# Ledger of designs, part 328: VHH binders against p49116

Target 1, 238 residues: p49116
Amino acid sequence: EGPLLSDTHVTFKLTMPSPMPEYLNVHYICESASRLLFLSMHWARSIPAFQALGQDCNTSLVRACWNELFTLGLAQCAQVMSLSTILAAIVNHLQNSIQEDKLSGDRIKQVMEHIWKLQEFCNSMAKLDIDGYEYAYLKAIVLFSPDHPGLTSTSQIEKFQEKAQMELQDYVQKTYSEDTYRLARILVRLPALRLMSSNITEELFFTGLIGNVSIDSIIPYILKMETAEYNGQITGAS
Below, E stands for the ipSAE of ESMFold2; O stands for the ipSAE of OpenDDE; V2 stands for 0.75 times the mean of E and O plus 0.25 times the DockQ between their complexes.

## First folded at step 20 (VHH)

Design W14 (framework vhh_brivekimig_d4; at its last look DockQ between E and O 0.66; V2 from the best seeds 0.75)
Fold by OpenDDE, look of step 20:
Structure W14 (fold): chain B 238 residues (1-238), chain A 121 residues (1-121)
Amino acid sequence: as target 1 above (238 residues)
Amino acid sequence: EVQLVESGGGVVQPGGSLRLSCAASGFTFKRYDMSWVRQAPGKGPEWVSSITGSGDVTLYADSVKGRFTISRDNSKNTLYLQMNSLRPEDTALYYCVKGGYYPWRHTYDLSSQGTLVTVSS
């Protein structure tokens, strides 16, 4: 059996909406986030091991980990997305809601803490200077997590996760041989992803989805849509 | 040339049902996701539903979820929209669109004639 990931899985290029508006509105944020979500899910489905799990398992798996994948994507694409600017815009929007007394104090605190955690995570990843291969393997480890409730084929998922972990280990050992503890420093970041609320992430980034559909509802559709069509829409070639 | 021809529209009372059809030609139908979009008088286009090329997965706007059903027959190059429990707010010109759902898409190429659905007492 071959490796879990290939060089083709390392490429993770997000195309941002153009032009960037002077004021980052909800639409721009939602589109940017949606593009990242699509990219992340299409990345997942491009993995042969992922395909081998079957449609039902694939859908369940992505439903369980989409927030973590998305967050890793945010970290990886933070520069091209101008994530700090996006987050600032989100905060500004929240401030308006606060002024209008639309949110409880507890909810405000939860949302602000979530934004803080997200920013902290992305900053920590930037500080570690995670490269494209490491991101790919980390995403694979997150994707093939067997410990989510309700999953089928957990033994197979675990096998894939172990394979991702081994490949990451081999890569880090080979590429960063002088840094003995790099692998540990990278892996210790993963628990932070589990502490982030998918509901709050959805509220912050995906408010304004056309049709008011949930991420949960969109996931099976994204996983089955034609890649060529998506690419055409993103690049404007269609 | 891509051609889409909608049919099945009409006047119905609230709570009534209609079934729309879209005949597609000029492209390999089964390879493309398809969507329904509607435009009410004086309003912009609104995405209603999408279906994958194989027909395995469907997606609906919250406004029509549970009431509308999108389907397709790839052997006939035809897209369908079963509309049940129709409401006055469903009144619109309905368009068949080549392409799937995009969360950010507010504009559509509505080059077809569409089919008019009127829900009125």
Scores: ipSAE 0.851, ipTM 0.926, lowest interface PAE 0.6, mean pLDDT 93
Fold by ESMFold2, look of step 20:
Structure W14 (fold): chain B 238 residues (1-238), chain A 121 residues (1-121)
Amino acid sequence: as target 1 above (238 residues)
Amino acid sequence: EVQLVESGGGVVQPGGSLRLSCAASGFTFKRYDMSWVRQAPGKGPEWVSSITGSGDVTLYADSVKGRFTISRDNSKNTLYLQMNSLRPEDTALYYCVKGGYYPWRHTYDLSSQGTLVTVSS
């Protein structure tokens, strides 16, 4: 009973590594992306409905949808992260890899298409001026997706997704009452998230972790780690 | 005050095993994630492994995965690291650290004495 999300779930403050280097590098990109990943997972775990699903279901659900949550986070935090600059640096590195004959032509095409899709998604969300409440509900709709294979409690997950959809509708109608089609325009953006490849996301943003720690291993850890120390770590001041 | 006392280090041959312990005091041990961090001579700190406060979930650096096992006993305020199949590159001063794994964390409170592990033939 009660709303699916509270005001504490609307706040989504990404803190970037300091200081920003003069030249973007794999280290800075990976730290920035990791902060967003941790923020996204801590956001999900803080939701009472998510907590109610149980530990095994929580881990399975997040493993299935982490890339979609991460992509929504990229769109929401694109300005804070300087995402356009990060993507430009990645394209430059890809061009260097072509010169050094390190990647196949098929892989280059896949990666460039993924970057284009990501840029278009972020641009479309910015054009719609999606606010923090709308992002929170969109993330909840993505999180509580019953469609993923191997999930337990799919009936309850589906009910939570329907509740997120209803609360988003109520919010949009109240807040944007003069924009009759805003909800529809927002919701038609969601299918693009399913086109994002988690493997390519790892290559683009988490290269600094490759050979060190996998995303699949770190997700269960983030979901169970102590939050008090985490909150201090995201300041970037230590 | 927070105190972390490592023990169990020593000299061992390649392929050998060693079990490190860390006695914790001055804080509510079970409410904190814990980590092992190592520092080879002349090198910066390297994260090795982390464990959640409850002990339910563990993480390992790929360089030690399958060979090292982190564990904790919250009733004894003690953190452990079982190290098997040791290699010369595991030679380092090993520190017990209050706090968990974060990819952006580069500074650790290594003010404890640590415990030296030397892998040599």
Scores: ipSAE 0.712, ipTM 0.891, lowest interface PAE 1.2, mean pLDDT 89
ESMFold2 (binder alone), look of step 20: mean pLDDT 87; pTM 0.881

Design W15 (framework vhh_brivekimig_d4; at its last look DockQ between E and O 0.77; V2 from the best seeds 0.81)
Fold by OpenDDE, look of step 20:
Structure W15 (fold): chain B 238 residues (1-238), chain A 121 residues (1-121)
Amino acid sequence: as target 1 above (238 residues)
Amino acid sequence: EVQLVESGGGVVQPGGSLRLSCAASGFTFSRYDMSWVRQAPGKGPEWVSSITGSGEVTLYADSVKGRFTISRDNSKNTLYLQMNSLRPEDTALYYCVKGGYYPWKKTFDLSSQGTLVTVSS
């Protein structure tokens, strides 16, 4: 078998809505996030190993890890997205709800902590100066995680994860030979992804647009939608 | 030129059923996701349902989930919408749309005539 990932899987270009509004509104945020979600899912489905798992398995896999993939995507696309500005805008929007006493103190805390975690994670990744290859392999490692409940073909998933890890190791050793502990520093970031709530992520980034469809429901659709059509929407949409 | 022709609309009582059809031409039908969009009087267009090109995966708005079924026959270049348990709020012009579901999509190509569904007692 050939490598798990090819150079085509390294490319991860997010096209932002244009033009950027003077004030980031909920729609802009949700659209940006949705585009990232779609990109992440299309990235996943472009991996031959992912396809080899079959529709049921790969759908279950993405349902289990979409939040982690999305978060890695946020980190990777943080500059293009102006993520810090987006997060600030989200906080500002939430403040209105807070002032109106629509949220419990506990919920406010949870949401704010989640935003903090997102920001910290993205900042940490930026500090590490993670490159496109490393992101690709990290996403693969996250994608092919066999430890989610209810998965089938866990042995195969594990093999793919190992392959992703090995390829990452090889890449880091080759590209960053002077930094002996880079691999470890990179991998140690992954546990942070598991601490983030998918529900809160969905609420923060997708409630404005996907109010009538859950991420869970849309995932199988994204995985099977026509790519050409998607590309047309992304390039032509503003 | 892309052409979409909807049919099957009518007047039904609450709880009734209708089956809409859309005849497509001017493009390779099987290579495109398709959607149903509806527009109620005085309201903006609302996405209803989408189906992948192959017909393998469907998606529904929460408002119609469990009641509506989207399907397609690629050999006939036809899109369908089976509507059961119709409600007054389902009253609208229903349009067949070339393209799938995108959360950020605000406008739909409603160049077709649509088919009117009226649910009333």
Scores: ipSAE 0.828, ipTM 0.915, lowest interface PAE 0.6, mean pLDDT 93
Fold by ESMFold2, look of step 20:
Structure W15 (fold): chain B 238 residues (1-238), chain A 121 residues (1-121)
Amino acid sequence: as target 1 above (238 residues)
Amino acid sequence: EVQLVESGGGVVQPGGSLRLSCAASGFTFSRYDMSWVRQAPGKGPEWVSSITGSGEVTLYADSVKGRFTISRDNSKNTLYLQMNSLRPEDTALYYCVKGGYYPWKKTFDLSSQGTLVTVSS
């Protein structure tokens, strides 16, 4: 019942690690990316429709789509994260890996192509000037994807996705009434998200997590961790 | 005031098992995620495992996954760590910590006494 998202779901404020180092390193990149991942998972878990699906379904959905949510988050927060600077630091690290023969030439090409696709996606979203409401509904469309294998409650998930699509359409038509094709231009960006590799994203942004935990193990934890403590952590990040 | 009292440490042979306990008081135990952190001689603190407030979900450092099991009994305000297949590198002072896992959090409140685990032939 009611709108799928409320105004609280439009606010998406990323807090960066402090202090910022003189030069970016793998540690700072991983902490920054982790903050975005936690923010994205807490965003998803706060949605009443998501809560209604039940814990096993919630975990399955997020495991299937976390990379798409994370990528939308990168695009939305590219300025505050200085994403272009982070990607440049990653490219420099890859160049060092070539010199030290740590990665095969085929793997490095694959990773560089992924970086180029990520930068192109973020640039295209910036050129379209995607606003916070549009990002929130795009994330909801991605989250409530019934197409992933192994999901239960697929009919309900599909209904939530249709609701997100309808509310996005209504918002765009009201807010951008003189731009008849804005919704179509926005929606044609979504297929690029499905082509992003979660394996490569984890390698680029999440190498060296404390305890060397995997993203697949962290996701169920984030979805059930205590929210009050998390909120204290992000307000204390200064 | 918050109090955490660890127990169950001792000297064991490699391959052995040990069960640590942590008695918690001074806060609503079930409303907090909990963690185990260890500190080996001459080393900095190392996060070992975390468990959600409800006990539904656990998380483990790769170095202990498959060998250690974190659990809690919210009716007894007690946190546990079952350690199996112990190795010499598990030798450390083990601390019970109020709070969950955060990849950017490097400091832990290790003001409790801890419980010493020594794994030696």
Scores: ipSAE 0.811, ipTM 0.925, lowest interface PAE 0.7, mean pLDDT 90
ESMFold2 (binder alone), look of step 20: mean pLDDT 84; pTM 0.847

Design W16 (framework vhh_brivekimig_d4; at its last look DockQ between E and O 0.86; V2 from the best seeds 0.81)
Fold by OpenDDE, look of step 20:
Structure W16 (fold): chain B 238 residues (1-238), chain A 121 residues (1-121)
Amino acid sequence: as target 1 above (238 residues)
Amino acid sequence: EVQLVESGGGVVQPGGSLRLSCAASGFTFSRYDMSWVRQAPGKGPEWVSSITGRGDVTLYADSVKGRFTISRDNSKNTLYLQMNSLRPEDTALYYCVKGGYYPWRQTFDLSSQGTLVTVSS
């Protein structure tokens, strides 16, 4: 069998809404996040190994790991997204809710800690200067995680994950031969993704989705939507 | 030229049912996701439902979930919306729209005439 990923899977270009408003409102944040979510999921479905798992397994897999994929995407696209500005805006919006006593003290703490973890993760990835290939392989490792509950074809998923790991290892050895511990430094960041709540992520970035639909509900639709239409909408070519 | 013609609207009592149809022409129907959008009097357009080009996946607004069913017949270039358990708040002009669901999309190309659904006692 050929490699799990090709050079085509390394490209991960997020197109932001334009123009950026003076005030980052919930709509802008949601649109930006949604575009990233779409990009991430369409990236996943472009992988032949992913396609080979079948529709049901694919959907379940993405449902299980979308938060991690999204977070990696945030890290990778942090500059293009002006993530720090977005997070600041989110915090500001939360402050309004706090002042109105709409949230419990415990919930506020949880949300703020989540934002902190997210920022810390993205900063850590930036410090490591992770390149496009490494991100692609990390996303693949996260995507093909067999340890989520309720998954089918776990043996095959595991095989794909191992392949992603091996390819990452080979790439790092080849590209960063002088840094013998780079692979370890990169992989040790992955556990942080599992500590992040998908529910809180959804609340922070995806509040205001049209129709008030859940990410869980949107995932199968995004995975099956027509590519041409998607590209047209995201790039503005339509 | 893309043409969309909605039909099936009417007046029904609360709890009633209607089935809307949309005849599509001017494009390869099966290659595009389709959506229903409605606009109530004095309100902006509201996304209702979307379906993939192949018809294998559907998505619904929470406001209509469990009551409405979107479907399509690609051999007939027709989009459908089965509306059950209708409520007064479902009263609106319903539009067929070329294109799928986009979480951020608040504006829709409502170039068609739409079909009026009125739910009243």
Scores: ipSAE 0.856, ipTM 0.928, lowest interface PAE 0.5, mean pLDDT 93
Fold by ESMFold2, look of step 20:
Structure W16 (fold): chain B 238 residues (1-238), chain A 121 residues (1-121)
Amino acid sequence: as target 1 above (238 residues)
Amino acid sequence: EVQLVESGGGVVQPGGSLRLSCAASGFTFSRYDMSWVRQAPGKGPEWVSSITGRGDVTLYADSVKGRFTISRDNSKNTLYLQMNSLRPEDTALYYCVKGGYYPWRQTFDLSSQGTLVTVSS
């Protein structure tokens, strides 16, 4: 009973690594992306409806949707992250890898197509001027997606997704009452998230993780790590 | 006040096994994620493994995954590292560290004595 999200779930403050290097490198990109991943996972784990699903369901759900949630985070934080500059640096790195025969032509096509789709998604969200409340509900809609393979408790997950959709509808109608089609324009963007490859996202943003850990192994860890310790880490304190 | 005391190191041949222990005191052990970090001669610190405060989730560096097992006993305030199939490159001073895994962490509190593991034929 009660709203799915509270005002605390609207705040989504990404803190970037300091200092910013003169030239972007793979380590800065990986650290920046990792901070966004951790922020997104801690956002998800803070939701009472998510907590109510239980540990195994939580891990399965996030493993199924992490790339969509991460991509929404990229769009929301694109200016803070200087995402266009990061993507340009990645493209330059890919061109260097071609000259050194490090990538196949088929892989290069797949990666460049993914970058283009990511840029178009972020641009479309910026054109709509999606606000923090709308992002929070969109993230909840992708988090509580019952149609991913391998999920259990899909009936309860579907109920939470429907609640997120209803709350988004109510918010948009109240806040943007003069824009009859805003909700429809926002929701039509969500299918593009399913076209994003988690494999390519890992290649673009998560090469060089300390210990070379996989995203699949990090997710259950983030969901169960101590919250107080994490909060201390994101402030730059230790 | 906070004290971490490592033990269980030694000399072992390649393919051998060792179990490291870390006795923790001066803080509420179960409220902290814990890590093992190692430092080989002439090299910087290297994160090895982490475990959540409740002990329910573990994470490993790729270089040790499948060979090392981190565990904890919160009733004894003790952290463990079971090391199997040891290789010469595992030779290092091993430290018990208060705190978990973060991809951006570059510094570790290595003020404890550590325990030396030497893998040599």
Scores: ipSAE 0.738, ipTM 0.896, lowest interface PAE 1.1, mean pLDDT 89
ESMFold2 (binder alone), look of step 20: mean pLDDT 85; pTM 0.859

Design W17 (framework vhh_brivekimig_d4; at its last look DockQ between E and O 0.79; V2 from the best seeds 0.79)
Fold by OpenDDE, look of step 20:
Structure W17 (fold): chain B 238 residues (1-238), chain A 121 residues (1-121)
Amino acid sequence: as target 1 above (238 residues)
Amino acid sequence: EVQLVESGGGVVQPGGSLRLSCAASGFTFKRYDMSWVRQAPGKGPEWVSSITSSGDVTLYADSVKGRFTISRDNSKNTLYLQMNSLRPEDTALYYCVKGGYYPWRKTYDLSSQGTLVTVSS
């Protein structure tokens, strides 16, 4: 069998909404996040191994790991997205809710901690100077995680994860031969993704979705939608 | 030129049912996701439902979930919307739209005439 990922899977270019508003409103944030979500899902479905798992398994897999994929995407696209500015805007919007006593103290704490964790994760990834190949393999490792409840074909998923890990190892060894512990430093970041709440992520980035559709509901649709149409929408070609 | 012709609208009582149809021409229908969008009087367009090009996956706004069913017949270049348990708030001009669901989309190309659905007692 060939490699799990090809060079085509390394490319991960997020197109931001244009123009950027003077004030980052909820709509801009949600659109940006949605574009990233779509990009992440389309990335996943472009992997032959992913396709081989079948529609039901694919959907379940993505439902289980979308938050982690999304977070890796945020880290990878942090500069293009101006993530720090987006997060600041989110906090600012939350402050309005706080002032209106719409949230409990405990909930506020949870949300703020989540934002902190997200920022710290992205900063940590930036400090490691993770490249496009490493991100691709990390996303694959996250995607093909067999330890989520309710998954089918766990043996195949595990094999794909192992393959991703091996390819990452080979890449790091080849590309960063002088940095013996780079692989370990990279992999040790993955547990942080599991500590992040998908519900809070959804609330922060996707509350303004048109139609109030949950990410869980949208995932199977994104995985089956026409790619050409999506590309046309984000590039303004149509 | 893309042409979309909606039909099937009418006046129904609350709890009633209607089935909308959209005849599509001017493009390869089977290659495109399709959507229904509605516009109530005095309100902006509201996304209702989308269906993938193959028809395998459907998506609904929360407001219509469980009541509406989107479907398509690619052999006939036709999009459908079965509307059950209609409510007064469903009153709107319904448009067939070429393209799928995008969470950020606020505007739709509503170049077609649409079909009017009125739900009233």
Scores: ipSAE 0.821, ipTM 0.910, lowest interface PAE 0.6, mean pLDDT 93
Fold by ESMFold2, look of step 20:
Parts: sequence; C-alpha cells; structure tokens
Structure W17 (fold): chain B 238 residues (1-238), chain A 121 residues (1-121)
Amino acid sequence: as target 1 above (238 residues)
Amino acid sequence: EVQLVESGGGVVQPGGSLRLSCAASGFTFKRYDMSWVRQAPGKGPEWVSSITSSGDVTLYADSVKGRFTISRDNSKNTLYLQMNSLRPEDTALYYCVKGGYYPWRKTYDLSSQGTLVTVSS
C-alpha cells in the first residue's frame, strides 16, 4: 500500500497561448481554458489509483467532476492565466449582450452570479496561500468523489478519497504545524465547488472551441490520448 | 521519413457514401494518435476526426458526428474514414495527419496529396 499521490503529481505547469492579444477575445479565452482542461485531465490520468479504476469508471468519474477540477485549476493558475483580466473581459461581453438584447435577464443573472462565486472562490484560495501539495490533494478529494449519481465503483472511490483526505491531513500537520486550523479552513472551501455549473463554465470558457467539440466527448479522448505527443505539443507551443 | 498516402475519394451524390484509406509508413504507426483533416475549396483546414493509437477512443467534429466513422488497422498501418450521408458541404480535399486533436493546434502537415471528395449532383 503506497501513497495516493507522489511528488510528480504536485507539478501543475500551465502554458498560455502566445502571444497574448492586446484585446482579449473569445478565441484566446477558449484556447487558454482548453489548455487548462487538458492539463487537468492529464494530471488525473497520471494517478495510479485512478488508472486502477478502469476506463469506463475513469470516464464516468471525470464527467461528473471535471468542472470542479477545472475550477481548482483556475484558482491554482489564476496569476499565470491573468484570470481577473479574463473574467473582466467576459463581464464586458455580457454587458454588451444586454445592450443588444441577445440574452434573457434570468440567464444573465445566473451567469453573473456564477462569475461572482468564481471570483470569491479564487480570492479565498489566494488569501489562504494554498500550496501545490495542498492543491494536488484537494483535486484528488474532488476527483475521487463517490457521491455522484451513476458511479459503479463507489466503495473503491470512497477508499481513495479517504486516503487523499488522510494524506492531506498528514501533510498540513507536518508542514504547517503552527497553524492548528489550516486543514479546516482549506476543507471548508470545497463545498463551493458544487455550486459551480458545468453548463455555465462551458458557456463562459468553451463556446469558442474549434471544431464544435463538446466537453463530454473530449473527456474520454483526453484520458486515452498519447501523453508523449501531448508533452511535445505543449513544448512546441512554449 | 513520414509518408501518408490517402485514397478512396471520388464524386458522389448527396446522401451517398465513401470510404477513405490512408497508408502510413516511416514511423511506428501504432504508437501515434491519428487524425483526418479536410480543406474545402477557398477555405482553411478543418479538423474532422481523431482516433487514439490503440483505436479504442474516437473523437468527431460535431459537423460529421453520427455520419462519419474513423477506424484504424495497426497490423496494416492503415487509417480509415467511412463517410455516410454525405452533404455538399463535405466537399473537400481530405488528408490524414499524424497526431491527435488539440483545440489550440494552428497548423497541420498537409504536404501529402490528399484525396478529393466531391458531393454534387
């Protein structure tokens, strides 16, 4: 019985599209988000416990939690992505859509509330100065969530989640021994992730996806694509 | 040297079917994801479909999903595209390319001859 995560699972290096345009556009936002999605899925697939669940379970699990993983990725990479600038550009676009009467008032309210919740979540994580190890364990806790409907291997998933929680607890206790409440403050942030709508995330970050490819169809592909080529692709883009 | 030779194109009526083939050499075919890309007259390249190296997972552009089927035979180093219910907008030069799908991919190696598919009456 080994640790759930190793040091290699702490590395989470996002490479942004180059060059950054003077004015942010839907294409740049979607490309940036797509890179984060691929990075998050490659992170998940690299975990031996995840690999052990089998292909059908892997796909079902990631389809259930991809938005939560993506949101944690946004928080972790907020500075590299210039996320505050991206969200401001999205808000400006929505404001123009109101002027052009393109969206219903109820939909706009839902989307603005989602953006506010996302900003609040990212700010709270930055205030806590969550480190790379803590992010890795939080992502594992989210990934191995047994309470999503339709999952078949829930007892094994639950065991992996409990292991991730235990390893996070051990890490925080050893690394932040002077901060008795750090673990509790970190874990209290997780329920906010369930308030994030995958439908709205797709609308905000993925509507401009080249080839009109749904996230639901991309997930099983990313989980099985060749990693060596992916690594070369992002090296060539750097 | 990577070599990709497409075949199976032709002229077909709307609603018809064609099967494209791509013979691959100069690399270890079974270790690479593969894709089909098409270029319509006067248009830039458009990704159509991809398949993982083992063939176990496929991905399709929404414009062709349900009508096209990508497959591969690793023992013959051959990639296939079965195209059903063809439409005039499917008219294009079709290329097979080494590599998988990436939303941010800007360029494709379209130096091969490709195979022309024309859908018209």
Scores: ipSAE 0.756, ipTM 0.907, lowest interface PAE 1.0, mean pLDDT 89
ESMFold2 (binder alone), look of step 20: mean pLDDT 86; pTM 0.873

Design W2 (framework vhh_brivekimig_d4; at its last look DockQ between E and O 0.72; V2 from the best seeds 0.79)
Fold by OpenDDE, look of step 20:
Structure W2 (fold): chain B 238 residues (1-238), chain A 121 residues (1-121)
Amino acid sequence: as target 1 above (238 residues)
Amino acid sequence: EVQLVESGGGVVQPGGSLRLSCAASGFTFKRYDMSWVRQAPGKGPEWVSSITGSGDVTLYADSVKGRFTISRDNSKNTLYLQMNSLRPEDTALYYCVKGGYYPWKKTYDLSSQGTLVTVSS
């Protein structure tokens, strides 16, 4: 019955593919995104409270919030990822589709608006200078959201979310005592995550998975895979 | 030394079925995710399916989903692939691979001999 998160949950280190290609191709983007996705889900499963919910609930929870977690991850790792460059590359790739008249005007607008929302969100988070602890708690708040349809154990999920919120509050009060409105400024950013389409995110960042495997399908697998094996693959040690 | 020995391949007509097996040795089988990868003539390797160490979770490529079933018997150190409703495009050399699925992975350790599956009328 200790804290929801520990210092071990604050660490969120994304390892990018190396070397970075001169031209950011679809593969590089998908690999980078996939690494972030895996990292985010492994982060979630490292939380004792998350495991306490059980496998079915865990899977459902992540399926419901993976886009939000991923987006927070993008914001947190924006510098390491060179996110602006990645997004520019994505836009460039989309332009080819546009020129080939493969997308409707409405779809183009939706996709471009989504990219704009992503960029805006990440920029807003950067301006707030969100630190690693704050990101961890925000991710926990997003993860333990009881208001997604089809979830079980919603009361327990809500309790965990409240605990995450309280811990964030305590942290902000302690660390940023002179900034009395920092908590509010941070929390007010969360609604933006709900406005982002998971489908469009999947299409933009995981195009290489299209026709191969869906995020929905891979989530239960990522949650059950061996961490050591994953780490080995990321570092090339395996 | 890790050893993987595939078996069960053969020639079948479209719509037919085969069951592949992979005998594993040289490592603690149950602690590792396992995968099937196939390579068609003139093409690069293609991931087919993966299964967690415990066998609780499986993952399939869209191209084989609903037709193939991956399973394992940890007491026998054996990996299986039940292939139903086979299609000509399933023709390939099938490899058992130690390790799970990674979306970015394009190369696989195909040091084993593999087992040939030919689907033709």
Scores: ipSAE 0.802, ipTM 0.902, lowest interface PAE 0.6, mean pLDDT 93
Fold by ESMFold2, look of step 20:
Structure W2 (fold): chain B 238 residues (1-238), chain A 121 residues (1-121)
Amino acid sequence: as target 1 above (238 residues)
Amino acid sequence: EVQLVESGGGVVQPGGSLRLSCAASGFTFKRYDMSWVRQAPGKGPEWVSSITGSGDVTLYADSVKGRFTISRDNSKNTLYLQMNSLRPEDTALYYCVKGGYYPWKKTYDLSSQGTLVTVSS
C-alpha cells in the first residue's frame, strides 16, 4: 500500500496546436480542448489505484467526473491555453447566434452563467496559487468520488479518495506550514466543480470533433487506446 | 516496411451490404490501434471508424454509427469493416490506416491503394 500518486502523476504538460491562428475559431478551440481531455484521461488511466478498479468501474467513474477533471485542467493550464482569449472568442460567437436568431434568450443566459462560473473558478484557483502537487491531488479527489449515481465498488473508491485527501493534507502541511488554513481554502473550491454542466462544456469546447463523436463515446476509447502511439503524438511534432 | 492491402469493395444498391478487409504486414499489428478513412470524389479524407489494438473498444463517426461495424482478427493481422444499410453518400475509396482516433489529427497516410465502394441504383 504505497502512495496514491508518484512524481510522474504531478507532471501535466499541455501542448497547444501550432501555429496559433490570428483569429481563434471553433476548430482551434476544439483541438486545444481535445488535447487537454486526452491528457486528463491518460493521467487518470496511469494511476495504479484507478487501474485496480476494473474496466467497467473505470468507464463509469470517468463518465461521471470528466467535466470536473477537465475544468481543473482548464484552471491549471489557463495561461498556456490563453483561456481568457478562448472564452472571449466564444462570447463573440454567441453574439452572432443572437443576431441570426439561432438561440433562445434562456439558452444564452444559461451559457453565459456557465462561462461566468468557469471564469470565477479559474480566478479563485489562480488567487490561491495552486501548485502542481495540489492540482494532482485535487484531480484524484475528484476522480475517486464515491457519491456519483450508478457507481459500483463505492467503498473502494471512497478509500482511494480518503488516501488522496490524506496525502494532500500531508503535502500542504509540509510545504505551506506557515498557512494553517490553506487546505481548507483549497477544499472549499471543489463544490463549484459540480455546478459545471457537462452538456454546456461539450457545446463550448467540443463542437467540431472529427466525426461528430460524443464525449461519452470517446471516454471508453481513450481509456483503452495504445499509449505508445499517444506518446508519439505529443512528442513527435504538431 | 508497413503494408496495408484493402479488399472487398464493389458496386451495391442502396440498402445493401459489403464487408471490407485489410491485410496488414510489416509491424506488430496487435500493438496498434487501427482506423478506416474514406475519400469521396471531389472531397477530402473523412475518418470513419477506429478500433483499439486489443479490439475491445470501437469508435464511429456519427454518419456511420449503427450501420458500420469495425473489427479485427489479431491472429490473422486483418482489419474489417462491415457496412450495412449502405447509402449513395457512402460512395468512396476506403483506406485502412495504422493508428487511432485523434481529434487534432488532420492528415492520414493514404499511400495504400484503397478499395472502392460504389453505392448506386
Scores: ipSAE 0.825, ipTM 0.930, lowest interface PAE 0.7, mean pLDDT 90
ESMFold2 (binder alone), look of step 20: mean pLDDT 85; pTM 0.860

